# Designs tried in a protein design chat: VHH binders against DegV domain-containing protein DR_1986. Part 41

Target 1, 281 residues: DegV domain-containing protein DR_1986, of Deinococcus radiodurans (q9rsy3)
Amino acid sequence: MSIAIVTDSTSDLTPEHLAALGVTGVPLYVLFEGQLYQDGVQLSARQLVEGVRAGKAIPSTSQPSPAEFAQAYAQALEHADEVLSLHISGQLSGTVGSARLAAQEFGGRVTVVDTHTVTLGLGLQVLRAAELVRAGQSVPQIVQTLERVYPQADLRFTVDTLDFLRLNGRIGGASALLGGLLNIKPLLVVRGGRVDAGGRVRGQKKALADLAEHVRRYVSQHGGARVAFLATVGGEEDRAAVRAQLSDLHFQDMGDHEIGAVVTVHAGPGAVGVALEPLSA
Key: E = the ipSAE of ESMFold2; O = the ipSAE of OpenDDE; V2 = 0.75 times the mean of E and O plus 0.25 times the DockQ between their complexes.

## First folded at step 20 (VHH; framework vhh_7sr4_2)

Design CC4 (from BB4 with L33I; at its last look DockQ between E and O 0.90; V2 from the best seeds 0.75)
Fold by OpenDDE, look of step 20:
Structure CC4 (fold): chain B 281 residues (1-281), chain A 123 residues (1-123)
Amino acid sequence: as target 1 above (281 residues)
Amino acid sequence: EVKLVESGGGLVQPGGSLRLSCAASGFTFSRYIMGWYRQTPGKQRDLVADITWEGDTKYGDSVKGRFTISRDNTKNTVYLQMNSLKPEDTAVYYCARGSTYYDILKGFDFDHWGQGTQVTVSS
């Protein structure tokens, strides 16, 4: 049984990477200046950040329509027997709902997964799923593997301000970090499918050090790790700084990644983080 | 219309065996996970066993080693062989069709249910 994988643009995997994996990405939307833009197709994260810095209003985001997913599934099923569709947390977006509605039209051939994560948390799941498909695993086997991996996975990041998360209503448990002292940087995690507080430190330097230390601890605890380094526009140097602190550590390097426009709407510019998974489930 | 019809329930003595059957219609049977649940009055419905369209099985802890779930796609039927039955196994048993939605925290859910069949284990 051949399996095609579908995901959404919040995986933050590049079109080139998706193509190399044989994975179809369905773009979410950014409502910016009264117009809808497909994430990463019609609006880049950089364009968004430039607009915001120029004084334009912070945009909103929306999910793909069921029809768009249906089209993706129909196309996939022309060449595959089954579709595995992995998506951003349902607590963060209605995307999985749209996908589920679309999937009903295909008589059980499409399996939709709420991954309860976002950005390269989702991206790493997509990568693992692709590997498992290539290894000849079935859809049930794949999702079971992902289920085992999820509790061991970690997504941690820091932002320059909580204003973006607060404004768009995705702040979740991180609201506890509001109203801090001067130069306090929030340490955030994605837990249980939503943004939560992981702590706070004074100054960016300590925030970056905390990210690096977190990776070290993770590697030590798990005997290794897959590590992806993340940044929104403006966070590239900080991402490099985190990586530099880990030059002596051995792990599977999953690369540097730019967070896309949709996730940037919520995280803001200058965000930096890491996505972690164990080497094996 | 999706239909699930259970059969095979009844009264049995402790240590006895029963075989439940669920006849399915109204959908492509081979494309769906099928499962058995059981429920006693006033309690939550619990998963007994499920079987994927690939034939992979999962069991509740209390029935492992005693119950076996299987399916015949040619007959659109899922079975539950229950051996070494205990009074604690007394419940209404429901056949269920699994959805094609997977929650990474919860697993597959089920979207259609039969009317249930009573299983009573008593001396």
Scores: ipSAE 0.649, ipTM 0.903, lowest interface PAE 0.4, mean pLDDT 94
Fold by ESMFold2, look of step 20:
Structure CC4 (fold): chain B 281 residues (1-281), chain A 123 residues (1-123)
Amino acid sequence: as target 1 above (281 residues)
Amino acid sequence: EVKLVESGGGLVQPGGSLRLSCAASGFTFSRYIMGWYRQTPGKQRDLVADITWEGDTKYGDSVKGRFTISRDNTKNTVYLQMNSLKPEDTAVYYCARGSTYYDILKGFDFDHWGQGTQVTVSS
């Protein structure tokens, strides 16, 4: 049976990348000054940051509707026998709930996955799922593989300020990092589908070195890695600095990625991170 | 209406065998994961085995090697062959149908249940 993959815009794979994979992306929304903008379609992360810097109101986000997912599923099933739908953690967004409601209309042909992650943590799962479809795996085999990979996957980052996470209600266990000394940089992870504390370091330079050292340790411990580098607007030089510290290291390079507008509402500008998976399941 | 009807339970001596059947109706059987759970008094339902629509199987640790789940999509029936039965296998056995939702930590959710069939393994 042929399998189509659907994901949402928080995967932070560009529409062009998704199209090259044959994957459908359903956009979430940014709410700003009473207006809805489709993530990556009507509003870029750069446009969002420019608007916020101009002193406009605090933005928020919302999930796609069940109707939008139903439309995506109907279209995918014109060309495939089944749909595998992969989404941002249900603990961070109602997106997977919308997808689950929509899937009920399709007689068992749509499988909806709560991936317990976000941004390139989700993006790497989408890429692996696409690879497994091409390898002839069934939907049950693919989700089983993603389940085996997940405990070994890692999403680690630093932010300029915890304010965006706190004000938008996604700070999670990272609230333990509030306060602290001058130049203390929070290190954050996604654990159990939520943002959590990954530690503290003194200064941005040491935060970037910690991200790079984490990748180096991971490669050593797992005999390799798939590595994606990510940043919100304003973090691009720091992302490059993390990559530069790893120029002597061999890994499967999953590329540099811009975190999209929806995730940027929660992480803020100037964030930098890495997403990691083992080479094989 | 989704219906799951178990049969094949009964009383058996230790070391014996039973074969449970679950007749399914009201849905496209070949599109859903199916499972067997069991429950002893005062405890939660425990996974015995499940089988995907592609035939992949998973077993609880206490039954692996002794129990075999299978399905016949032409008869809309899922089976549990139980061999080398022990007194601790005494329970009500439930047939279950999975939903189309997958939690990456917990696996498929099961959303429809039969009334159960009693299996008693005497000491």
Scores: ipSAE 0.759, ipTM 0.902, lowest interface PAE 0.6, mean pLDDT 91
ESMFold2 (binder alone), look of step 20: mean pLDDT 81; pTM 0.817

Design CC5 (from BB4 with D50R; at its last look DockQ between E and O 0.01; V2 from the best seeds 0.00; counts 0 for: pae E 17.3 > 2, placed apart)
Fold by OpenDDE, look of step 20:
Structure CC5 (fold): chain B 281 residues (1-281), chain A 123 residues (1-123)
Amino acid sequence: as target 1 above (281 residues)
Amino acid sequence: EVKLVESGGGLVQPGGSLRLSCAASGFTFSRYLMGWYRQTPGKQRDLVARITWEGDTKYGDSVKGRFTISRDNTKNTVYLQMNSLKPEDTAVYYCARGSTYYDILKGFDFDHWGQGTQVTVSS
């Protein structure tokens, strides 16, 4: 059976990368200045950040409609026997709910997955799923593999401020880091499908060092890793700094990635992080 | 309308065997995973076994090696062969149709259930 993969824009994989993988991305939405924009299609992360820095109000985000997913599935099923649809954590977005509703129209041919992660956490799952499809695995086999990988996966990042997460209600367990001292940087993780506290350090330099050290520990513990480096607009230099600290370390480099507009609404500008997975499940 | 009808339950002695059947109708059976749950009064309904549309199986820890789930797509029927039954296996057993939703933390979900069949293991 042939399998088509569908995901959403919060995977933060570029359109070019998705196309190369044969994966369909359905964009989420940003409500910005009273207008609705498709993530990465009608509004870039940079445009968003520029607007916010210019004094515009922090926008909100919304999920695609069931109809939009239905359309994506219908198109996919013109050429594939089954659809595997991987999506951002249901605790962070209603996206998976929309997808589930749409999937009901297709008589069991569409499998919808709550990945309980976001950005390149989701992106790495999509990549692995695509590889497994190419290897001839079935949908049940693929989701089982993803299930095994998930507990070993890690998404860690730091932000300049917790204000974005707080304002948008995605702060989760990181709320414990509120009220910190001046120049304290939060270390955040995505765990159990929500944002949580991973610690705190004084100063950006130490935060970046912590990210790098985390990668080193992970590689040591797992005997290797797939490592993706992440940044919102404004965090590019910091991302490079984290990478530079790991120049002597051997791992599977999954590249530098820009976090898209929707996730930027929640993380804010200047965020930097790493997404990690084991080499094999 | 989706329908699931269980049969094969009853009273059996410890160490005995039963075979449950679930006849399905109202949907394309071969496209859905199927499962068996069991529940005792006042307790949570627990997954006993599930089988995907590709034939992949998964079992609860307490029944591994003793129970076997299988399906016949030509008959739209899912089976649960229960061997080496124990008193703790006493419960109402429910046939369930899997939804096409997968939670990475929880596994496959189920969206339709049969009426259930009583299994009692007692000397």
Scores: ipSAE 0.789, ipTM 0.927, lowest interface PAE 0.4, mean pLDDT 95
Fold by ESMFold2, look of step 20:
Structure CC5 (fold): chain B 281 residues (1-281), chain A 123 residues (1-123)
Amino acid sequence: as target 1 above (281 residues)
Amino acid sequence: EVKLVESGGGLVQPGGSLRLSCAASGFTFSRYLMGWYRQTPGKQRDLVARITWEGDTKYGDSVKGRFTISRDNTKNTVYLQMNSLKPEDTAVYYCARGSTYYDILKGFDFDHWGQGTQVTVSS
């Protein structure tokens, strides 16, 4: 039984990385200056940030259509017996709903999973799923493994401003962090499939130190971790600073990643984060 | 060039009312936090009121319940309705432009100011 994996562009795995894994990425869209752009295909995160900083427009995003998923599934099933489709949280986007509608056309050969996360939280689940496919596991076994991993996984980040999350309706429980003390940096998590408050600290240096300390605590508590480092455009130096604080720590390094345009619409430039999951499933 | 032009100040009796206006130009008004500050001779400027791009307001303690800030994004104008005026409200009132909605957690710093309009409350 051969298994094709489909995900969406909010996994923030590059098209090159997805291709190397044999994974199909279905792009979401950015609406910017009155036009729709396919995430990572027609608009880069850098182009988006430059346009926003120039004051040209306030961007928004939309999910892929059921027809776009149906096309991706039909193509995948030409070369595989079944599809495992992994997606951004249904609490953050209608993407999983579109995928589920499309899946109804395929006689049970398409299994759609709401990962309850986003960006490299989703990306790490995609990577693990690809590893399990190569190891010969069945779709039910892979889903069961992801269900065990998800409650122990973590996505923690800081943003320069909550405005992007607020204006696009994805601020969630992080609204508790609003409130005007100068120089307070929000710490955010994804909890229950939504953005939630992870705390607040005074200043960027303390925020980066908190991210690094969170990784240390996680590794200690779980006996290891798979760790991905994330930034939107403008956060690259801060991402490196978090990594540098962990130079003495052993973990499975899942690499540095740039957050793509769709997620950047919601997180804004200058965001930095870590995605964590247990080393063993 | 960012320009903020206040009007509507003047002399008023205690208990009276005034409405200040601030005409804004040179920037995308609807994206910015706007505010009113006042300054009594020899003191620093005090926040009177501020209003976000969404219309959320905050007031200084001494004016709460008496003053109302509002904005009209179609006219690029911020207003301050001042009721039940007291002699202590006598000051120069400044319109100010603050942070954009991109910077809500960097604080509500104001970086551009009008020339001010005098409000004098006396019998």
Scores: ipSAE 0.000, ipTM 0.118, lowest interface PAE 17.3, mean pLDDT 86
ESMFold2 (binder alone), look of step 20: mean pLDDT 81; pTM 0.827

Design CC6 (from BB4 with S99T; at its last look DockQ between E and O 0.01; V2 from the best seeds 0.00; counts 0 for: pae E 21.5 > 2, placed apart)
Fold by OpenDDE, look of step 20:
Structure CC6 (fold): chain B 281 residues (1-281), chain A 123 residues (1-123)
Amino acid sequence: as target 1 above (281 residues)
Amino acid sequence: EVKLVESGGGLVQPGGSLRLSCAASGFTFSRYLMGWYRQTPGKQRDLVADITWEGDTKYGDSVKGRFTISRDNTKNTVYLQMNSLKPEDTAVYYCARGTTYYDILKGFDFDHWGQGTQVTVSS
């Protein structure tokens, strides 16, 4: 049976990449200056950051409607027998709920997955799913593989400030890092589908070094890795710095990625991180 | 309306065998995960076995090697062959239809249940 993959814009895979994969992305929304914008379609992360830096209020985000997912599924099922729909953690967004509601209309042909991750954590799952589809695996086989990979996956990042996460209510366990000394940088992880504390260091330089060291340890422990490098607007140089520290390390390079507008609303500008998965499940 | 009707339960001696059946109606059977759960009074309902629409099976640790789940899509029926039964297997067994929602931490969920059939293993 043929399988079509659907995901949401928080995968932070570019439209071009999604197209190359044959994956359909459904955009989330940013409520900015009283207007709704589709993530990455009507509002870029850069536009958002520029607005915020200009003094505009930090926006909020919302999920796609069930109707929008239904439309995506209907279109996919014109050419595929089944749909596999992978989405951002239900603890971070109502997106998977919308998808689930929509899926009910299709008599079991649509499988919706809560991936319990975000951004390129989700993106890497989408990539792996696409590969498995091409390899001829079934939906149950694919989700089982993803389930095996998930405990080994890692999403780690640092932010300039916790204010964005705090403001939007997605700070999770990272609230433990609130307050403290001057020039403290939080080290954050996505664990169990929510943001959590991974530690803290003094200064950005040490934060970046920690990210790099984390990748090194991961590669050593797993005998390799798929590594994606992440940054919100303003974090590009820092992302490059992390990568540069790993020039002598061998891993599967999954590329540099810009975090989209929706995730930027929550992470803020200048965020830098890495998403890691094992080479094989 | 989704309906699940279990049959095949009863009293059996330790070491004996039973075969449970669940007749399904009201939905496209071949597209859904099906499962068997069991529950004793005052305890949590536990997964015994499930089978995907592709025929992939999963078993609880306590029944591995003794129980076999299977399905016949032409009859809209899921089966549970229970061999080498033990007193600890005594419970009400429920047939369930899986959702098409997959939690990466939990697996597939279930949204419809039969009324259950009593299985009693006793000397």
Scores: ipSAE 0.857, ipTM 0.944, lowest interface PAE 0.4, mean pLDDT 95
Fold by ESMFold2, look of step 20:
Structure CC6 (fold): chain B 281 residues (1-281), chain A 123 residues (1-123)
Amino acid sequence: as target 1 above (281 residues)
Amino acid sequence: EVKLVESGGGLVQPGGSLRLSCAASGFTFSRYLMGWYRQTPGKQRDLVADITWEGDTKYGDSVKGRFTISRDNTKNTVYLQMNSLKPEDTAVYYCARGTTYYDILKGFDFDHWGQGTQVTVSS
C-alpha cells in the first residue's frame, strides 16, 4: 500500500528538495504590510528581511486553512492509499490543528503527526519518514519510529535579538532571558514543542563555540548523529564558522539550510543553529 | 570558604548620605554578579542594586537616582553610595553574591549573603 507524505513549509526543505522526494509541502503565510504572502512562493526570506530593515512594520504569520489541507489530501489520495502528514509543533502554530480537522474527512486514511519541532527539526523527520516509506514500512511502523526519535532530537540556536520571538508571541520559556545586559547572546532550544532557554554567553564567538560544543557532546553521548546546519538571512558566515569548528568530527552531514520566511518572522535575521537526531531509532 | 563582610552602616538624619562597603573573599570576585538587598523585620528582602563584572548596574525603583552601586575588582569590594536618605530607607542591608559571567541565567538566585549592616534614618 502506497503512502504519500505531506508536510508544511516550516520544514525549510526547499520546494525543489520536496519535489525530488515526492513530498507535498503546504505553505504557511506571512502577513506583511497588510498583505498575505505564501511562504517560499510569494515572499523570500531575503525580501522579508529587507522590508524589516527598511523600517516597515514587523510581519506576522498564519497557518494554512483546513480547506487547503483537505485539498492537498484529496489530491494525494488520488495516487496513494494513505497519507502521512508531518507538521510544526502544535505549541508553535495552529497548523497541526488545521491538518487534523481536514483529516477527519478521509475515513482514517490520513495520519497527522505533531513533530513537536520546527525548521530542520521537522525537516529531518520528513527525510526519515521518506526513507522509511521507500524501505516499505507501514504508517504505524513509521509513526513508532518517529516517536522513539522525538525525545532524542535536538534543535539549538542563537538569535541576534529576542524581539522577533516576543513580538510574534513565540518567545515561550526564553522570556527568562529578557534583560538589558549588553553583548549577551541568548542560547535557545526547542523543548516540549516550544522555544525555551538554553543558556546565554557573552559574545558571538562564544555562542558559535557553544553550538559546536553541543554537537560534539551529542555525537559522544549517542555514538553518532545526523546534523543539519541552519541560518536565517545574515547568519550564513556564522553557520560556516560553526561547521568549520567540527571539521575533525564524524557525523552524518544533512547539509546547510536556509531558514524560510515564516520561521524568519519569529527568529529574525542573523540566527544560527543546529538540528540533531540519532543515526538510528 | 566564601565570606562577605558589610561595613559602613549607622544612624543618619533624613537627607543625609552613607556609604556601605562589602569586602569579599574565598572566590574569584571579578567573575561574579554582586548586589545589595535590604530588609525590615518581618518583610521580604528587596533588591537595592546589583552590578555585573562589566559594571552594568540595575536599581530598585525606590532608590533609583539616589543610590549608586560600584565595585573595585582589585580590592574585591562592592560599594553602595546612598544619598538623599529617607526614613523609608531604614533597614538591614545585605551584600550578596550572584551568578558568574559564564552562567548569567542564575541572575538573582543569590547563593551567598553577608551578615548585614543596619542603616537607620531618623530625626
Scores: ipSAE 0.000, ipTM 0.093, lowest interface PAE 21.5, mean pLDDT 85
ESMFold2 (binder alone), look of step 20: mean pLDDT 83; pTM 0.831

Design CC7 (from BB4 with S30K; at its last look DockQ between E and O 0.01; V2 from the best seeds 0.00; counts 0 for: pae E 15.0 > 2, placed apart)
Fold by OpenDDE, look of step 20:
Structure CC7 (fold): chain B 281 residues (1-281), chain A 123 residues (1-123)
Amino acid sequence: as target 1 above (281 residues)
Amino acid sequence: EVKLVESGGGLVQPGGSLRLSCAASGFTFKRYLMGWYRQTPGKQRDLVADITWEGDTKYGDSVKGRFTISRDNTKNTVYLQMNSLKPEDTAVYYCARGSTYYDILKGFDFDHWGQGTQVTVSS
């Protein structure tokens, strides 16, 4: 049975990458200056950051409609027998809810997955799913593999300020890091489908070093890793700095990635992080 | 309308066997995960076994090696063969249809249930 994969724009995989994978991305929305924009299609992360830096209000985000997912599924099923739809954590967005509603129209042909992660955490799952589809695995086999991988996966990042997460209500357990001292940088993780505190350090330099050290430890513990390097607009140099600290380390390099507009609304500019998965489940 | 009707329950002695059946209707059976749950009064409903539309099976730890779940897509029926039954297997057994939703932390959800059939294991 042929399987088509659908995901949402918070995977932060580029349109080109999605196309190469044969994966359909459904864009979330950013409400910015009273207008609704499709993530990555009508509003880039850079445009968003430029607006915010110019003094415009921090926008909000919303999920695609069930109808939009239904359309994506219908199109996919013209050429595939089944659809596997992977989405951002339900604790962070109503996206998976919309997808579930849409899936009901297709008589069991669409499987919707709450991945309990975001950005390249989700992106890496999409990549692995695509690989497994190409390997001829079934939808149940694929989701079981993803389930095994998830506890071993890690998404860690630092932000310049917690204000964005706080304002948008996605701060989760990271709220424990509020009220810190000057020049304290939060170390954040996505755990159990929400943002949580991973620690704190003084200064950006130490934060970046912590990210690098985390990758080293992970590789050592797992005997390797898939490593994706992440940054919002303004974090590109810091991302490069993290990567540079790992020049002597061997891992599967999953590349540099720009975090999209929707996730940037919550993480803010200047965020940098890593997404990690084991080489094999 | 989705319907699930269980049968095959009853009273059996320890060490005995039963075979439960669940007849499904109102949906494309071959496309859905099917499962068996059991529940005793005052306790939570626990997964006994499930089987995917591809035939992959999963079992609760307490029934592994003794119970076998299977399905016949031509008859729209899921079965639970229960061997070496124990008093602790006494419960109401429910047939369930899996949803098309998968939670990475929880697995497949179930969205429809049968009325249940009583299984009693006693000497």
Scores: ipSAE 0.823, ipTM 0.935, lowest interface PAE 0.4, mean pLDDT 95
Fold by ESMFold2, look of step 20:
Structure CC7 (fold): chain B 281 residues (1-281), chain A 123 residues (1-123)
Amino acid sequence: as target 1 above (281 residues)
Amino acid sequence: EVKLVESGGGLVQPGGSLRLSCAASGFTFKRYLMGWYRQTPGKQRDLVADITWEGDTKYGDSVKGRFTISRDNTKNTVYLQMNSLKPEDTAVYYCARGSTYYDILKGFDFDHWGQGTQVTVSS
């Protein structure tokens, strides 16, 4: 009957936003200088970037434990009949594996979803799931809807450098963009639950124009869109520039979002992107 | 221990009917997706039908309109009514329980299987 939603911190919906939706967020961790910090709780994306720029050690990330998910599920089930748990791609993180192990303890009351995406790709799925719960849909109906939407969803972004993805082992198919000319800006997508190459252009101005043109094409092809704009620390002005290029276009505005510390470890500062879904499921 | 026991298989003539049953125990049956798969020797198992804990059903293309999956949560049993049987339906039919894991592209996976029941449709 009643459904609680659980997600992880890579959704890049703030703890305050998740709380307003009644959604539980389980933080992942940043490992930096031998210490573990909870994403968005003990370490902000700004603090991470400042530490990296100060020449400190290279950070890495880790998933929540099965025990942390079990605690979140037990708490959620105090006030709900079922849990729907939505997570970063299993191709990018062991987070969904931890959630899956924890779910085994709850007699079928917890459904764990590998969303095959990250950041606001995941965040948009969480927002849609929350809407569907409020509309009275069941867990099987909600996951069926998310399955129909996913092939039409896009996550497209540019990074200042591929170095963070390469050093942290999440470069995926974007490795095909290595070895280009100076001033070549990579365009990246999430495809098959992994980072993949979306192209390359010469210069930041053309990269931002590509993001804006992608949104225009999407709206034309689908008759509308839900659009979220995202950036890591240092990409905020460029995010605004992408939005400004779309001032004449009508879409459902899902807002501006800061990419959190865990995702920033892999994307680096100065990244800018868009997350897109169709208006209707 | 999760246990799935199929029954109701047998030999039938083309155009005939059979009703398969799967008795389930060792888990909270009403909370799980349940399904039927079939396998011909040397081939992979194919989905025949599944049914969610909310009663929604899905069918393989080759059986749609001829087969009906149903469940009785008071008897912990899932059924497959098979009508208008064809020689191509000859296979071992397996009862399966869905896991609590959902892949956005593939749907629910299945984590427990019965021993199977043979269905043979004479040529």
Scores: ipSAE 0.766, ipTM 0.898, lowest interface PAE 0.7, mean pLDDT 92
ESMFold2 (binder alone), look of step 20: mean pLDDT 82; pTM 0.820
ESMFold2, look of step 21: ipSAE 0.000; ipTM 0.189
ESMFold2 (binder alone), look of step 21: mean pLDDT 82; pTM 0.825
OpenDDE, look of step 21: ipSAE 0.809; ipTM 0.929

